VH-VL binders against q89xp2. Designs and how they scored, part 6

Target 1, 226 residues: q89xp2
Amino acid sequence: MTSPCKHGDRPPGRHDLVFVSPAGWRAMLDARDDLAADSLLARWPKMRWPTIRRRALPHEATGVALGLPLPPSAGKKRVALLVEIDHVASVARPPSLQQARAYAPRNWWPTLDRLDGLALRHSVDARVYGSLAWQSLTGLDYVTGRSDLDVLFEFRSETDIDRFVADVAAIETSAPMRLDGELMSADGAAVNWREVHGGASELLVKSIERVVLLDRHQFISGATGS

## First folded at step 21 (VH-VL)

Design aa1
Fold by OpenDDE, last read:
Structure aa1 (fold): chain C 226 residues (1-226), chain A 118 residues (1-118), chain B 107 residues (1-107)
Amino acid sequence: as target 1 above (226 residues)
Amino acid sequence: QITLKESGPTLVKPTQTLTLTCTFSGFSLSTSLMGVSWIRQPPGKALEWLASIDWDDYKYYNPSLKSRLTVTKDTSKNQVVLTMTNMDPVDTATYYCAREHYWDFDYWGQGTLVTVSS
Amino acid sequence: DIQMTQSPSSLSTSVGDRVTITCRASQDISSWLAWYQQKPGKAPKLLIYDASSLQSGVASRFSGSGSGTDFTFTISSLQPEDVATYFCQQYDSTPWTFGQGTKLEIK
């Protein structure tokens, strides 16, 4: 399990893992029959499994918007949750490539190792989300033969973004799976790495607060206005 | 009214298997978020959780005793059965069954004293 | 396993006094904690769940607080019927474990 941060350390951002308090889970289960009706969902809190922070929908003005993906065996359902801030027990970062490696198919290992090395060389913090992350967090089967590897690359001001994404693309050429993921700036703004690699002048930038089109240079320089 | 009652032998010989039955009323193990746990308490000692079974037939075991424990349910009879193999005098205790609603034990049986002796 | 340590192991107080019992977990268990009352020869009774939620039908003089590793159980005004042993219990991770108990008596 990832080391959780105590409540109050920082507000949870996109892709952060959020552990909900027992009172919070009780409240949700009481309020939503659909949660209690699903055995896996009802058992989720007892297993101490996390949720993932998501952007709030327009009607979710108050509270902390959370998501929970069920495994393919359970229909691959995506569950939307909303909890009060006081019911956030702790927040954690997504699993590292190293942490998730043991839960990945063996044929993925070379790619994971290459990405890990690349991230290290470029001073990028790489975290796993998507199917591999949930497989590592729950021990349930999430990864299939068609699964992508989803990686969050937290870059720094000194990171050569163009070189980095070029190297990611190069790794993908020999990878047994598709490489997907986001480049995330220090302020939490993120863009799909493929958009950057494609040379687009404008990028679709996502943060916890908004989705906007930004100039490529503005995003890379950290001038996102967030 | 919610009630639970433990039944079974009160005397067991060493190496024998203990079988206890919890009969309950006022709730059903067909209802989500319901479960039944077994907890024991040696004389003058702390409580020890043994095993649990929920409405979906998911089973939880104390890792230290897992190899010796089996828990099953009969929802139609409102019964949960615990078996514990290879009993030893150290296993002498009052055995309780309790209802789990969500995660806490909100209702308990009165317990049954099981003595393991030659 | 998560160890639950209660303090004190025993105490004797007077009717009307405020009683405080503490429970310490060997690791962070958030608020996955319950308090039970056990009278002599009886089964435990749930008083507090989720660290601070009062069980239905339980007197308001009972309360719980805390999160993480340190928890407190309080009786605001001790009554004669409160003579019992009190236990904390964590349900954060298996095996679910109990404290050793605090025996409460009246002087």
Scores: ipSAE 0.907, ipTM 0.962, lowest interface PAE 0.4, mean pLDDT 95
Fold by ESMFold2, last read:
Parts: C-alpha cells; structure tokens; sequence
Structure aa1 (fold): chain C 226 residues (1-226), chain A 118 residues (1-118), chain B 107 residues (1-107)
C-alpha cells in the first residue's frame, strides 16, 4: 500500500500518515489507560497501522500531534495522541487512488478510474484521505452509503489548474457520490477544488500550521502553475 | 512465575495432522496486549514463526503455511492449540510456544521435538 | 518475506573481549527488531527488544542499536556463560522472520 519514509526525509504535512516506533507505542500504552483498555486502540500498534498528522492544540507546544480516526462502529471519533519527535519512525503519503480502488464500493470504480486517468493526463498526484483512505489502510468499515469521496490532488507548477478543475466537475456530474477534493501545492497548502472551479477571488487555504484566506493569485503563484 | 509447556505427539506419519497444546501459567490471555505464538526450529536451522493468537482473538498465520494451520485458545484453561495438517518429513522440528507481550516473544516453552517419518 | 541476514555465521573469541554481531533486513523495518540467545538444547531467551531496549533481568553487558535495515548486537565484555547462538528477529511485517544465527564460542 503506502511506502513510509523516515521523518527526516520529509516533514509531515496535511494528510500525511505517521508511523510510530515500537518504543513510542509502548510508552503511550504504558502511560495511557484509555489506549490499553480499548481493544481497537490496543490493536492499532499490533497491526502497525499509521496515525494521521493533526494540527496541534495551543497546550501542545512540543511534540508531534497525531490522531487515530476511528470507524463508525467505534463511534466515529478521532483519538488524540502526542508523541516525541524521536518516536516518529516514518512518514508516508495517503493511499493513491489506484491503491484505494479495491476497497471502494464497486459503483465508485468508474469515477475512481476517470479521476486517475485525469490526474495522469495533467501530471497530478491523486490520493485519497478520509473514510476511503482509512478503509484501505485498516480493512475496517469506514465508507458508508452517504460517504463523500475525499481526494487530494497534488499539482505541479505546469498544471493548468483551471482546466483540471473543469474536468473534475465534468466527472462529478456522473458520479454516484459527492467529490470532496483538495488541490495541494508543493509546499503543502491546500484549497477546496470547488472554490477554484467557482471562480472565487479569495480561497480558504489550509496548511498544517494554519487556515488563511489568500487571493487566488497568491495561491496559484505559490504553485507557479497559473 | 511465567511458564509455558508444549504437549502432543513426538512422532507422526506423513499426511497425518499434528495437534500441539501449549499450557501456560503466570499470565492470562484475557489481559490486553497478551498473545501466544507457535515457532518451530528444524534441526540445525533458523527459527520459523507459524501462528499467533492474541487476547482479542485476533489470529496471525505464516502465509506460506496458512492453509495447513489453525490456532485456537481456551482462556479458562490457559491453553492454546495448534493444528497443522498434511505433515511431511520436512516438517520435522522442535516446536515452541511463546508468550507475545506487546510484540516480542518474552517467554518460551522448553519445546517439543516432532519427528515426521514413515 | 523480509530476509534477515546475520554476520558473522560463527565467532570464536576470548573472555573479556567485546563481541559485535550484525543483522541486516532486506527492507526497512524501523526498530521492530529483537535479539535472542539460544544455548544448546534450550529455548531462545529474549535479550533486546525494539532494537535497543534491554529486557528485564538481562545483564547490562548486552546491548543493541540500529534502525531501518542495519542492526548491531554487542556484548561489552564476554563471559563464559555467554557461549550460545544469537538470533535477530523482525516483527515489522508478517511473516515474522529470524536471522540464521551466529554461533559464539570461547577460544
């Protein structure tokens, strides 16, 4: 599925998966009764499943803020973790569309195939996050009949973003689900694809550090692809 | 103190099914993060992991042997049972059960040599 | 399957010497690695877990280091009772796999 790398190779950003070291897991399990007492939470390290990078809360001044997004059967919540940097063993990108395909409902497959083909034609790296990502990573039931498809489109400086989002919109018209897609620049800043398609002059730009409104040109200039 | 002991036949014929029982004391398989694993060692060769069963009834099998292996537990008896079908002379080995706490094998039984021959 | 390759296959040295055994994994296993000691006719005994943590009740002359693909096991000062075969074992991905062992003897 997803190939992890050492934390020193690439700092974790939005949607990045973080693998915790065995020593880090052992320390957390020994210190937190809520982790050890819950079968699913104790199972997590036994499966070597990753965690997800989350934005730190104000009181979390040091360490790396991580989360465990639980499936609907476990109450559909995210358990907060905070680990020392030395316990970050590796960082990986979210699953690719191709990797996640087999775990999606079969009626989603034509849409996934069209998105993958579109991404290839535009030299965009397309990945999934949210429910389909965690279903593919864990094998647990995350996707429901009302789920959106959460897609991350990492574009390059030469990408014609306006044409790309127009083509995404065309694909959605025949899709059996709503597309909740983000366009991500090389520096890890992301915007919702619909804001770009709708012609908004200001975009809500999200990064691991903050959420800010930027002029459309400011976001596109950061990518050098407009 | 923590102990594990393997029991079962020491001689089986080719094609027979091997059933081994691990009886343990000093810990419970109802305790979080506890498991029992089966590992074998052919004479003069490396250890080979076979199967594991955890406190939450999760089971792991060596993929190359999965069609031949079944592992079960009886927590009230402090027992784990391994069944291995279609034995062959190449399966001659010392068979160990070991406690898995978290993910390492911290206590081992003495082992039982199983010889497969006609 | 992750292959674990140990070096050397055997080692003969003197009481008091420093002993070093290496283990190489065929792919990155982070620090999901243990070291075991096995004396003739006996079951393996866990010495080091999570690559570098000393198991309770194990003498402090034993240590481990490394992460990723390359791991080292060290006996700082060899004692007569340390004559044994030593194995590494990865527990990053199934099947859990062991090195072929290093037989340690005293000259």
Amino acid sequence: as target 1 above (226 residues)
Amino acid sequence: QITLKESGPTLVKPTQTLTLTCTFSGFSLSTSLMGVSWIRQPPGKALEWLASIDWDDYKYYNPSLKSRLTVTKDTSKNQVVLTMTNMDPVDTATYYCAREHYWDFDYWGQGTLVTVSS
Amino acid sequence: DIQMTQSPSSLSTSVGDRVTITCRASQDISSWLAWYQQKPGKAPKLLIYDASSLQSGVASRFSGSGSGTDFTFTISSLQPEDVATYFCQQYDSTPWTFGQGTKLEIK
Scores: ipSAE 0.820, ipTM 0.925, lowest interface PAE 0.6, mean pLDDT 91
Fold by ESMFold2, last read:
Structure aa1 (fold): chain C 226 residues (1-226), chain A 118 residues (1-118), chain B 107 residues (1-107)
Amino acid sequence: as target 1 above (226 residues)
Amino acid sequence: QITLKESGPTLVKPTQTLTLTCTFSGFSLSTSLMGVSWIRQPPGKALEWLASIDWDDYKYYNPSLKSRLTVTKDTSKNQVVLTMTNMDPVDTATYYCAREHYWDFDYWGQGTLVTVSS
Amino acid sequence: DIQMTQSPSSLSTSVGDRVTITCRASQDISSWLAWYQQKPGKAPKLLIYDASSLQSGVASRFSGSGSGTDFTFTISSLQPEDVATYFCQQYDSTPWTFGQGTKLEIK
């Protein structure tokens, strides 16, 4: 039940970036021919790029389950990694909207700017995940003409979530892309913003451990600090 | 039996271009996670990394010097070449090439002293 | 650029003594750090990689520890052949940078 992180700022949760130690990378490269044989996979530790936290597979009872999301040019797949907890060097939040802006298509910039302003007004921490996040982290081409803008909205207990999602919907009406996103509570539980905006009585709540249906009002009223 | 050896001129004039060749044996730059780096050491001073070239042809340059540096490789000849333009007396140093396996410099050449003077 | 600050800049001790050298990085470098030995007129020699791993063929009296910003290099029992300059090098982000060195002498 308990799995303390020995070297990180905090245990990695949903959407968190995980930096693997050089010893951890060396051990994986020595043990896995598929990592060493592929130039992009071998390049990953050479660039000190982070990995992404993923849900563990049944046989992964020990260690930390991580992934390498590859760009479309490499077949757009996620390579599974499993590291010992001692090799988790640090944990970081996904890139902020501000950090990612320079890597986005120019026609996305007005939408990113409006979302940043909205987040400030509602005291929400807005981050990106998905293709724009990995484009900003690696400099490789992840964003395509079919890409959504994937935003993680980390809200606080005082946030008026119903008003927030209404304002997100208003921004999307003028956006050049589909605005995808999740509302995340302080404990790492997340819900798709459209379910909240759409008025669903039960919400599909996701965390690193599980996916459950919860009453809408319990998630909103009890999600943080209640 | 891994060896690296630097070769090239030991005396250059200011404004001239320095070309150094690293010839190595006992490993190949076609092997994954292999690289060769150039590092210099002015007399009595700390080491300064200049440039690196990896097995996948990825190249790194020290940003403070990048407009003056070019690194290339010939994997079939086991050679890496450094070119540094517009030499100045402050560039007088011992120049080393070193193997980078994974990410540490585990084997070094003996170094070659390059003096820049008029 | 990541600055690597070593302490002390020089050290004079006796054969058999424990030697400790520290290296501080200006930002978190995890364990992306190596220690080298350099004797006068010679190329550097790798002793420790990934902060704490002993390079093959290096005597076990040498060790390294630390993570983040603070790193320590130790010689458990100084030998006459250990007279040299020792320096750390970070390889977390470019430009790769080196400490200014610690000159070790026997008194």
Scores: ipSAE 0.822, ipTM 0.927, lowest interface PAE 0.6, mean pLDDT 90
Fold by OpenDDE, last read:
Structure aa1 (fold): chain C 226 residues (1-226), chain A 118 residues (1-118), chain B 107 residues (1-107)
Amino acid sequence: as target 1 above (226 residues)
Amino acid sequence: QITLKESGPTLVKPTQTLTLTCTFSGFSLSTSLMGVSWIRQPPGKALEWLASIDWDDYKYYNPSLKSRLTVTKDTSKNQVVLTMTNMDPVDTATYYCAREHYWDFDYWGQGTLVTVSS
Amino acid sequence: DIQMTQSPSSLSTSVGDRVTITCRASQDISSWLAWYQQKPGKAPKLLIYDASSLQSGVASRFSGSGSGTDFTFTISSLQPEDVATYFCQQYDSTPWTFGQGTKLEIK
């Protein structure tokens, strides 16, 4: 069977946006009555909205584990999906701070701009996930007065992580929202930035494959694959 | 047996409003993943999608014609109605309604020719 | 809007011949593509959906392939009843748009 042409340049990692093929969506909708029964979920593929790559559940069947969150108006339900690799049409990174800004509350703008500037100064690639990301992707209302700003900070080997997280913490002091997020290495391993800022010697490191405790230095040096 | 049938005036004057009704059978717009679309085709030309309405009363419009289009449904009567305002001779076409199952148009009406002329 | 360009605009072939029609999208539409057959004075008929899936009840001599921007519709062995205009349609994004059509005739 000739595999359909995939638009993705790499296998999807944690937090990556995954666009599923129409055949993939059809297969899921046929297999799961709960998806078809929900109007928003049933409409999701027609709107060409993405899913998000997630870790596989324990004992989950082989495939690409995906998820999507419904907005607060729809009960904030998190839907778990599983597709065959052949039904992955394309993969994209989460929205940038700049891309998401237009969809954020206006009082968030100063914080977003400061974070964007910080990321640029440190050569960190900052992306948005969570409620703001989905608000930007769908145009639906995801952000509420209780929402955090979730940011992925992809760092490099030369990044001064300690200084960077200190600066993030400083920005949070004047922010109208809580700043949550992860520091992500090039290999996709990630840790909560607050954990790093707290000065822990061991860090809870999450990847698409596993969750492990690693020495702080091991994580920062990129030695997560050994 | 799935069927769709377009009904309405076949002659409209310029600036007037066109109202077309699609009456269908063999399926229901109360069923998920069902929708009805309106598509037109000028004589000897390509097809143009106009509007769509789904089982959840969500409406899609061609952006270029959105200001002129309204689509509604009566699920109990198995009818979908399209209104198009400010008709012009350029709007002369065969108008089709079609069933959307998932995303494709799998069943079509026979179409009705609407001529816009003075 | 996404433009769909078909090639050729018309063709004349013999019974039993292999027929190939192409459709190009102005941007990547993945596999969100359908092929329709329209006979003179009739409504379009769905033949292929999701770029390569054969609609139920459609003859196996019809097929579709492709993804992204380039798509192909094929009739493996042309039959007299296949005389029609064929259209591709994208449903990746609104407005959903059709190709200009390919008129197929028999010599």
Scores: ipSAE 0.910, ipTM 0.963, lowest interface PAE 0.4, mean pLDDT 95

Design aa1
Fold by OpenDDE, fold request of step 22:
Structure aa1 (fold): chain C 226 residues (1-226), chain A 118 residues (1-118), chain B 107 residues (1-107)
Amino acid sequence: as target 1 above (226 residues)
Amino acid sequence: QITLKESGPTLVKPTQTLTLTCTFSGFSLSTSLMGVSWIRQPPGKALEWLASIDWDDYKYYNPSLKSRLTVTKDTSKNQVVLTMTNMDPVDTATYYCAREHYWDFDYWGQGTLVTVSS
Amino acid sequence: DIQMTQSPSSLSTSVGDRVTITCRASQDISSWLAWYQQKPGKAPKLLIYDASSLQSGVASRFSGSGSGTDFTFTISSLQPEDVATYFCQQYDSTPWTFGQGTKLEIK
């Protein structure tokens, strides 16, 4: 289980896990009949499972936008939640590759291990999101034969991004699953690693605040905050 | 008005199985976010949660007692049944059933004292 | 298991006094905490849920505060009918555990 940070330590960014307070859950369940009507959703808070931070929709002017993905057995529905900031109990980073490994299919293990090693060599913090993450967080079956491995690579200024993504691509050639994921800068801006590897001059950069096209060099240099 | 009432034997011999029934009114276990929990309290001691069953028939057990506990519900009768095997004198306690609405026990039965003795 | 430790184990005070009981969890339980009152020979009664929410029908002199590991239950002005044992309970993770109780008496 991921170690939660108290509210206020840092604002939750994209892919961050957000634990909602019991009062917050009660408020949501009271306000939304659709949540209470779904047995898994209604049970979610009792199981102490997290939500995931998402970008707010245009009509979501206030609050913290959260997402909750249901497993394939429940139709893979993605539930959108909106909570008050005061109902954020704690925030955690997504599971590490190491944490998620035990919950992954065995044939994924070599790829996970290679990625973990690669991340370590390049001083990249690698974490999982998507189906494997939720499988590890809930113990429910999220990963299927069609599932991708979604990895978040938090890089630093000293990281050779071009070399790193080339190495990721190399690992994928022998992987039993597709490797999806994002390169994330220290400021939380992220790009799909395949865009970077593809040599695009402009990158679709996603942050909690906005989606913008940035010059490749600007993104890599960390000039995404302005 | 919400009420719960525990019923069953008040005397059990060691190694025997205890079966308690919680009969309730004023709410239904067909309603979302409703559950019934069993809690016991040895004389002069703290409370100990045993098991819970919710509206969706999901069951929660105290891990330390899981192998001995079974909880079931009959929604049509507004009853929840707790079975505890291999009773021992140490299991002597007042046994309560309580409504679990959301996550807290907001209504309790009066409790029934179960004595385990030869 | 999460251990809930209450302090004090017993307390004797006067009518009208402010009473404070603390409960400490062995780990961070956020606000997944309730307070119960149990009078002799009676079942526990829920007073506070979600650490600080007053149960419907409960007197306003009762309150709860805290989050994480340290929680406080307060009676602003002790009344004779408040003589009881008070318990905290966490419902953060199974097993849902109770404190050992605080016996409250009037001098």
Scores: ipSAE 0.909, ipTM 0.963, lowest interface PAE 0.4, mean pLDDT 95
Fold by OpenDDE, fold request of step 22:
Structure aa1 (fold): chain C 226 residues (1-226), chain A 118 residues (1-118), chain B 107 residues (1-107)
Amino acid sequence: as target 1 above (226 residues)
Amino acid sequence: QITLKESGPTLVKPTQTLTLTCTFSGFSLSTSLMGVSWIRQPPGKALEWLASIDWDDYKYYNPSLKSRLTVTKDTSKNQVVLTMTNMDPVDTATYYCAREHYWDFDYWGQGTLVTVSS
Amino acid sequence: DIQMTQSPSSLSTSVGDRVTITCRASQDISSWLAWYQQKPGKAPKLLIYDASSLQSGVASRFSGSGSGTDFTFTISSLQPEDVATYFCQQYDSTPWTFGQGTKLEIK
């Protein structure tokens, strides 16, 4: 089970799980009929399921932009939410590979284990997002035969990123699913691991604040700019 | 006006099954965010939540009693039924049904005392 | 299960006094907490929900505060009709659990 941190401990970044207060949920449910009309959405707070932190849209200047995905059985609808900062009850990291493993298809287990081992060897913190994460968080069926494994790799300054992504690619060759995911620096800036592996000189770097094209070496060195 | 009322036997023998009915008015279990919960209170003791059923027929059970509990609803009759199997004297309590709006119990029945005795 | 521990178990105060009851959860329950009043021979009555929201129709002398694990219920000025047992309840996770209650009497 993901251990939440109290509000104020750290600001929620991209992919972070955000637990909304009951008052926050009431406010949203009262304000939006579309939420109350959907049985899963209406039940979501009662189940104490989290939301996910997303980048704010231009018109969402105030508040905390959140999202939640409905499972395939419910049309894979992505719901956008906006809550006041005071209604953020707690924040947690996405589930680890270990935490999510029990909820994954059995044929995924070897790949999950290999990735976990790889992350450990490189001192990378690996977290799961996407369908597998939500499957683990809710117990609902999110993973299908077409699902990718989405992994967030938080690297450190000492991490050999080139070697790491090469090893990720090598693992994918024998994986029953496509491996998607991002390399995330300590400041929360992230890039798709495939861009790095592809040898691109410029990388599309995403943070909670912005999307920017950065030089590869600049990103890797942690000089992402503020 | 919102009202709830518990009905059923007030005396049950050990090992028998208790069936309680909650009849309510002033709201509907066809409305989202509505539910009905069963809560019991042994004499002089704290409250214990038993089970809940919501507008979408989703059911919640106290894990410690789950194997003994069944909750169902008849929306057309505004009734919720609780069954509890294998009753024991320790199950003697006042049993309440309550409306669950959102997540809190905002309206309660008057309760019915159920005594389990041979 | 989440254990809810109230303090004190009982108290006797005078009319007009400020009354404070505390409830501690065994784990962080954010603000998923309600306070109920139960008079002898009656069903519980909801007073406070979401830790600090006053239920409609409830007197303003009742209030709740806190988040996480520690919560406080307050009666600003005790009235004779407030003689009752008060319960906290968490609805963060199943099973939803109640405190053991605080019996409030008037001296």
Scores: ipSAE 0.910, ipTM 0.963, lowest interface PAE 0.4, mean pLDDT 95
Fold by OpenDDE, look of step 21:
Structure aa1 (fold): chain C 226 residues (1-226), chain A 118 residues (1-118), chain B 107 residues (1-107)
Amino acid sequence: as target 1 above (226 residues)
Amino acid sequence: QITLKESGPTLVKPTQTLTLTCTFSGFSLSTSLMGVSWIRQPPGKALEWLASIDWDDYKYYNPSLKSRLTVTKDTSKNQVVLTMTNMDPVDTATYYCAREHYWDFDYWGQGTLVTVSS
Amino acid sequence: DIQMTQSPSSLSTSVGDRVTITCRASQDISSWLAWYQQKPGKAPKLLIYDASSLQSGVASRFSGSGSGTDFTFTISSLQPEDVATYFCQQYDSTPWTFGQGTKLEIK
């Protein structure tokens, strides 16, 4: 796991892992019978498993919007949580490709290695989210034969985005799984890599605050208008 | 009112197996977030956690003693049983069972002194 | 294993005095910490949970603070009935571990 940062170092952004304090967990479990009634959810804090930062729902109360996905064996339910900022104990980035590799199916390893190499060559920080990430974080079975590999590519201003996504697409041609994921700029705004690869002039840009359509060049240059 | 009470032998010979029973009331191990833990304390020494069992029958053991410990529950009888094999004089201690609500031990039995001696 | 180190091991104070006990964890345990009081011949009694939450029925003179690795237990005004040994305990990760205890006496 990546080293957690204490609360206050930075606000948790989209895809960040959030560890909730014991008091925060008690508050949630006391307030919501549905959480306590689910054995896995009730055990989640005891296992010290993280949650994931999500965008707030429309008209959601003030707080830090969190989620956790249950594994397929538990119906793939996505649980929405809301905590006070004071109950955020620590924040961490999603696991790296290297960290998650040991938890991936063996036939995924060549693809993971190629993506890792590509990211290094382009000075992109590649991290996993989705099923593989949760499998690595919990040790529970999240990855199935139908699972995609979800990768977050954090790029820099000097990154050749067009070349990078072309190379990602090339890797996918020999991959045993579909490659999904997002390109994320330094400000936390992200776009599906396939949209970029498709040559769209406008991109659906997602941030923790909002979802907007932006000009391709504006997004790549880091001018997200936020 | 929540109560816990330890029962079992107070004298055990070396190499023998210790079996302790925790009988409790005022709560149920069928209720989520409930558990029972075993903790021991040698005379004049610090507390040492041994094992826990929760409402979903998950069992937790102290790694240093795992090979010697077994914990089980009978929810219908409100009992938790701890077995510890190959007892040694060094295992002489007061043994407690405690309720684990959420994660802390909020109610304790009175404890039972177990002496391991030839 | 996470080691919990208490300080001091023992102290003697006067009635009415402020008492401070510290507990240090060998690694970051967030707020997964409890404080117990144990009187001679008795079982431990929970006083503080989640580092700073006062257990129901416990006197308000008891308090806890801290997060991460450093924690503090405080008695604002020591009473005669507070003579006991106090323990911290982490429940961040197994095995659950206790501090060595602090024996509190009155002068």
Scores: ipSAE 0.898, ipTM 0.959, lowest interface PAE 0.5, mean pLDDT 95
Fold by ESMFold2, last read:
Structure aa1 (fold): chain C 226 residues (1-226), chain A 118 residues (1-118), chain B 107 residues (1-107)
Amino acid sequence: as target 1 above (226 residues)
Amino acid sequence: QITLKESGPTLVKPTQTLTLTCTFSGFSLSTSLMGVSWIRQPPGKALEWLASIDWDDYKYYNPSLKSRLTVTKDTSKNQVVLTMTNMDPVDTATYYCAREHYWDFDYWGQGTLVTVSS
Amino acid sequence: DIQMTQSPSSLSTSVGDRVTITCRASQDISSWLAWYQQKPGKAPKLLIYDASSLQSGVASRFSGSGSGTDFTFTISSLQPEDVATYFCQQYDSTPWTFGQGTKLEIK
């Protein structure tokens, strides 16, 4: 599925998966009764499942802020974790569209195939996050009849972003679900694809550190190396 | 004092089914992150993990042997039972049960030698 | 299956000597690794878990290090009671697999 990289290759960013070391898990389980007492939470390290990077809270000055997004059957909550940097064993990208396909509802497959083809034509790296990603990572039921398809599009400096989002909109027209896609620059800053397609002059740009409002040209220009 | 002990037949004919019982004391399989595993060691050879069963009834099987193995537990008796079908002389080994706490095997039984021959 | 390759296969050395045994995994296993001691006719005994953590009640002359694919087990000063076979075990991915072992003897 996803190929983790070694600790220290780069800091984990928005949507990155983080694999915690056995020592890190043991420390958390010993310190937190809520983790040990819940069978699913205790099962998580037993399955070697990854965690997700989250934005740190103000009081979390040291360490790496992580989350465990639980399936709908467990209340759709995200359990907060904080680990020392030494216990980050590896970091991986979210699952690719191809990796996630087998775990999606079959009526989603044509949309996934069209998005994969579009991404290839534009030299965009397309991956999933959200419910389909966690369904593919754990095998647990995350996707419901009301779920969006959450897609991460990492674009390159040569990408014609306006043409790309127009093609995404065309694909959504016949899709059985809403596309909740993000365009991500190389530095890990992301914007919702609809804001770009809709012609917004200012974009809500999200990164692991902050959320800011940027002029459209500032986001696009920064992503192309300007 | 934590102890585990393997019990069952020590001589089995080819094609027969082996049933081994692990009886343990000093811990409970109702405790979170606790498990019991079966591991075997053919004479003079490396250890081979067979199956595990955890406190939450999650079961693991060695894929190469999965069709032949069943592991179950009885928490009221502090017992875990391994069943292995279609025994062959190659399966001659010392069979161990071991406690798994978190994910390492920290306490082992003394082992029982099972010989498969006609 | 993840193969665990130990080196050396056997070792004969003197009381008081430092002993080093290595274990190589066929793929990255992070630090999901343990070291065991086994004496003839006896069950294995856990010495080191999570690659480098010393099991409770185990003598401090035993230590482990490494992560990824290459791991080292060390006895800082060999004692007569340390005559045994030593082996590593990975618990990153099923099936859990063991090294073939290193037989340690005293000259």
Scores: ipSAE 0.823, ipTM 0.925, lowest interface PAE 0.6, mean pLDDT 91

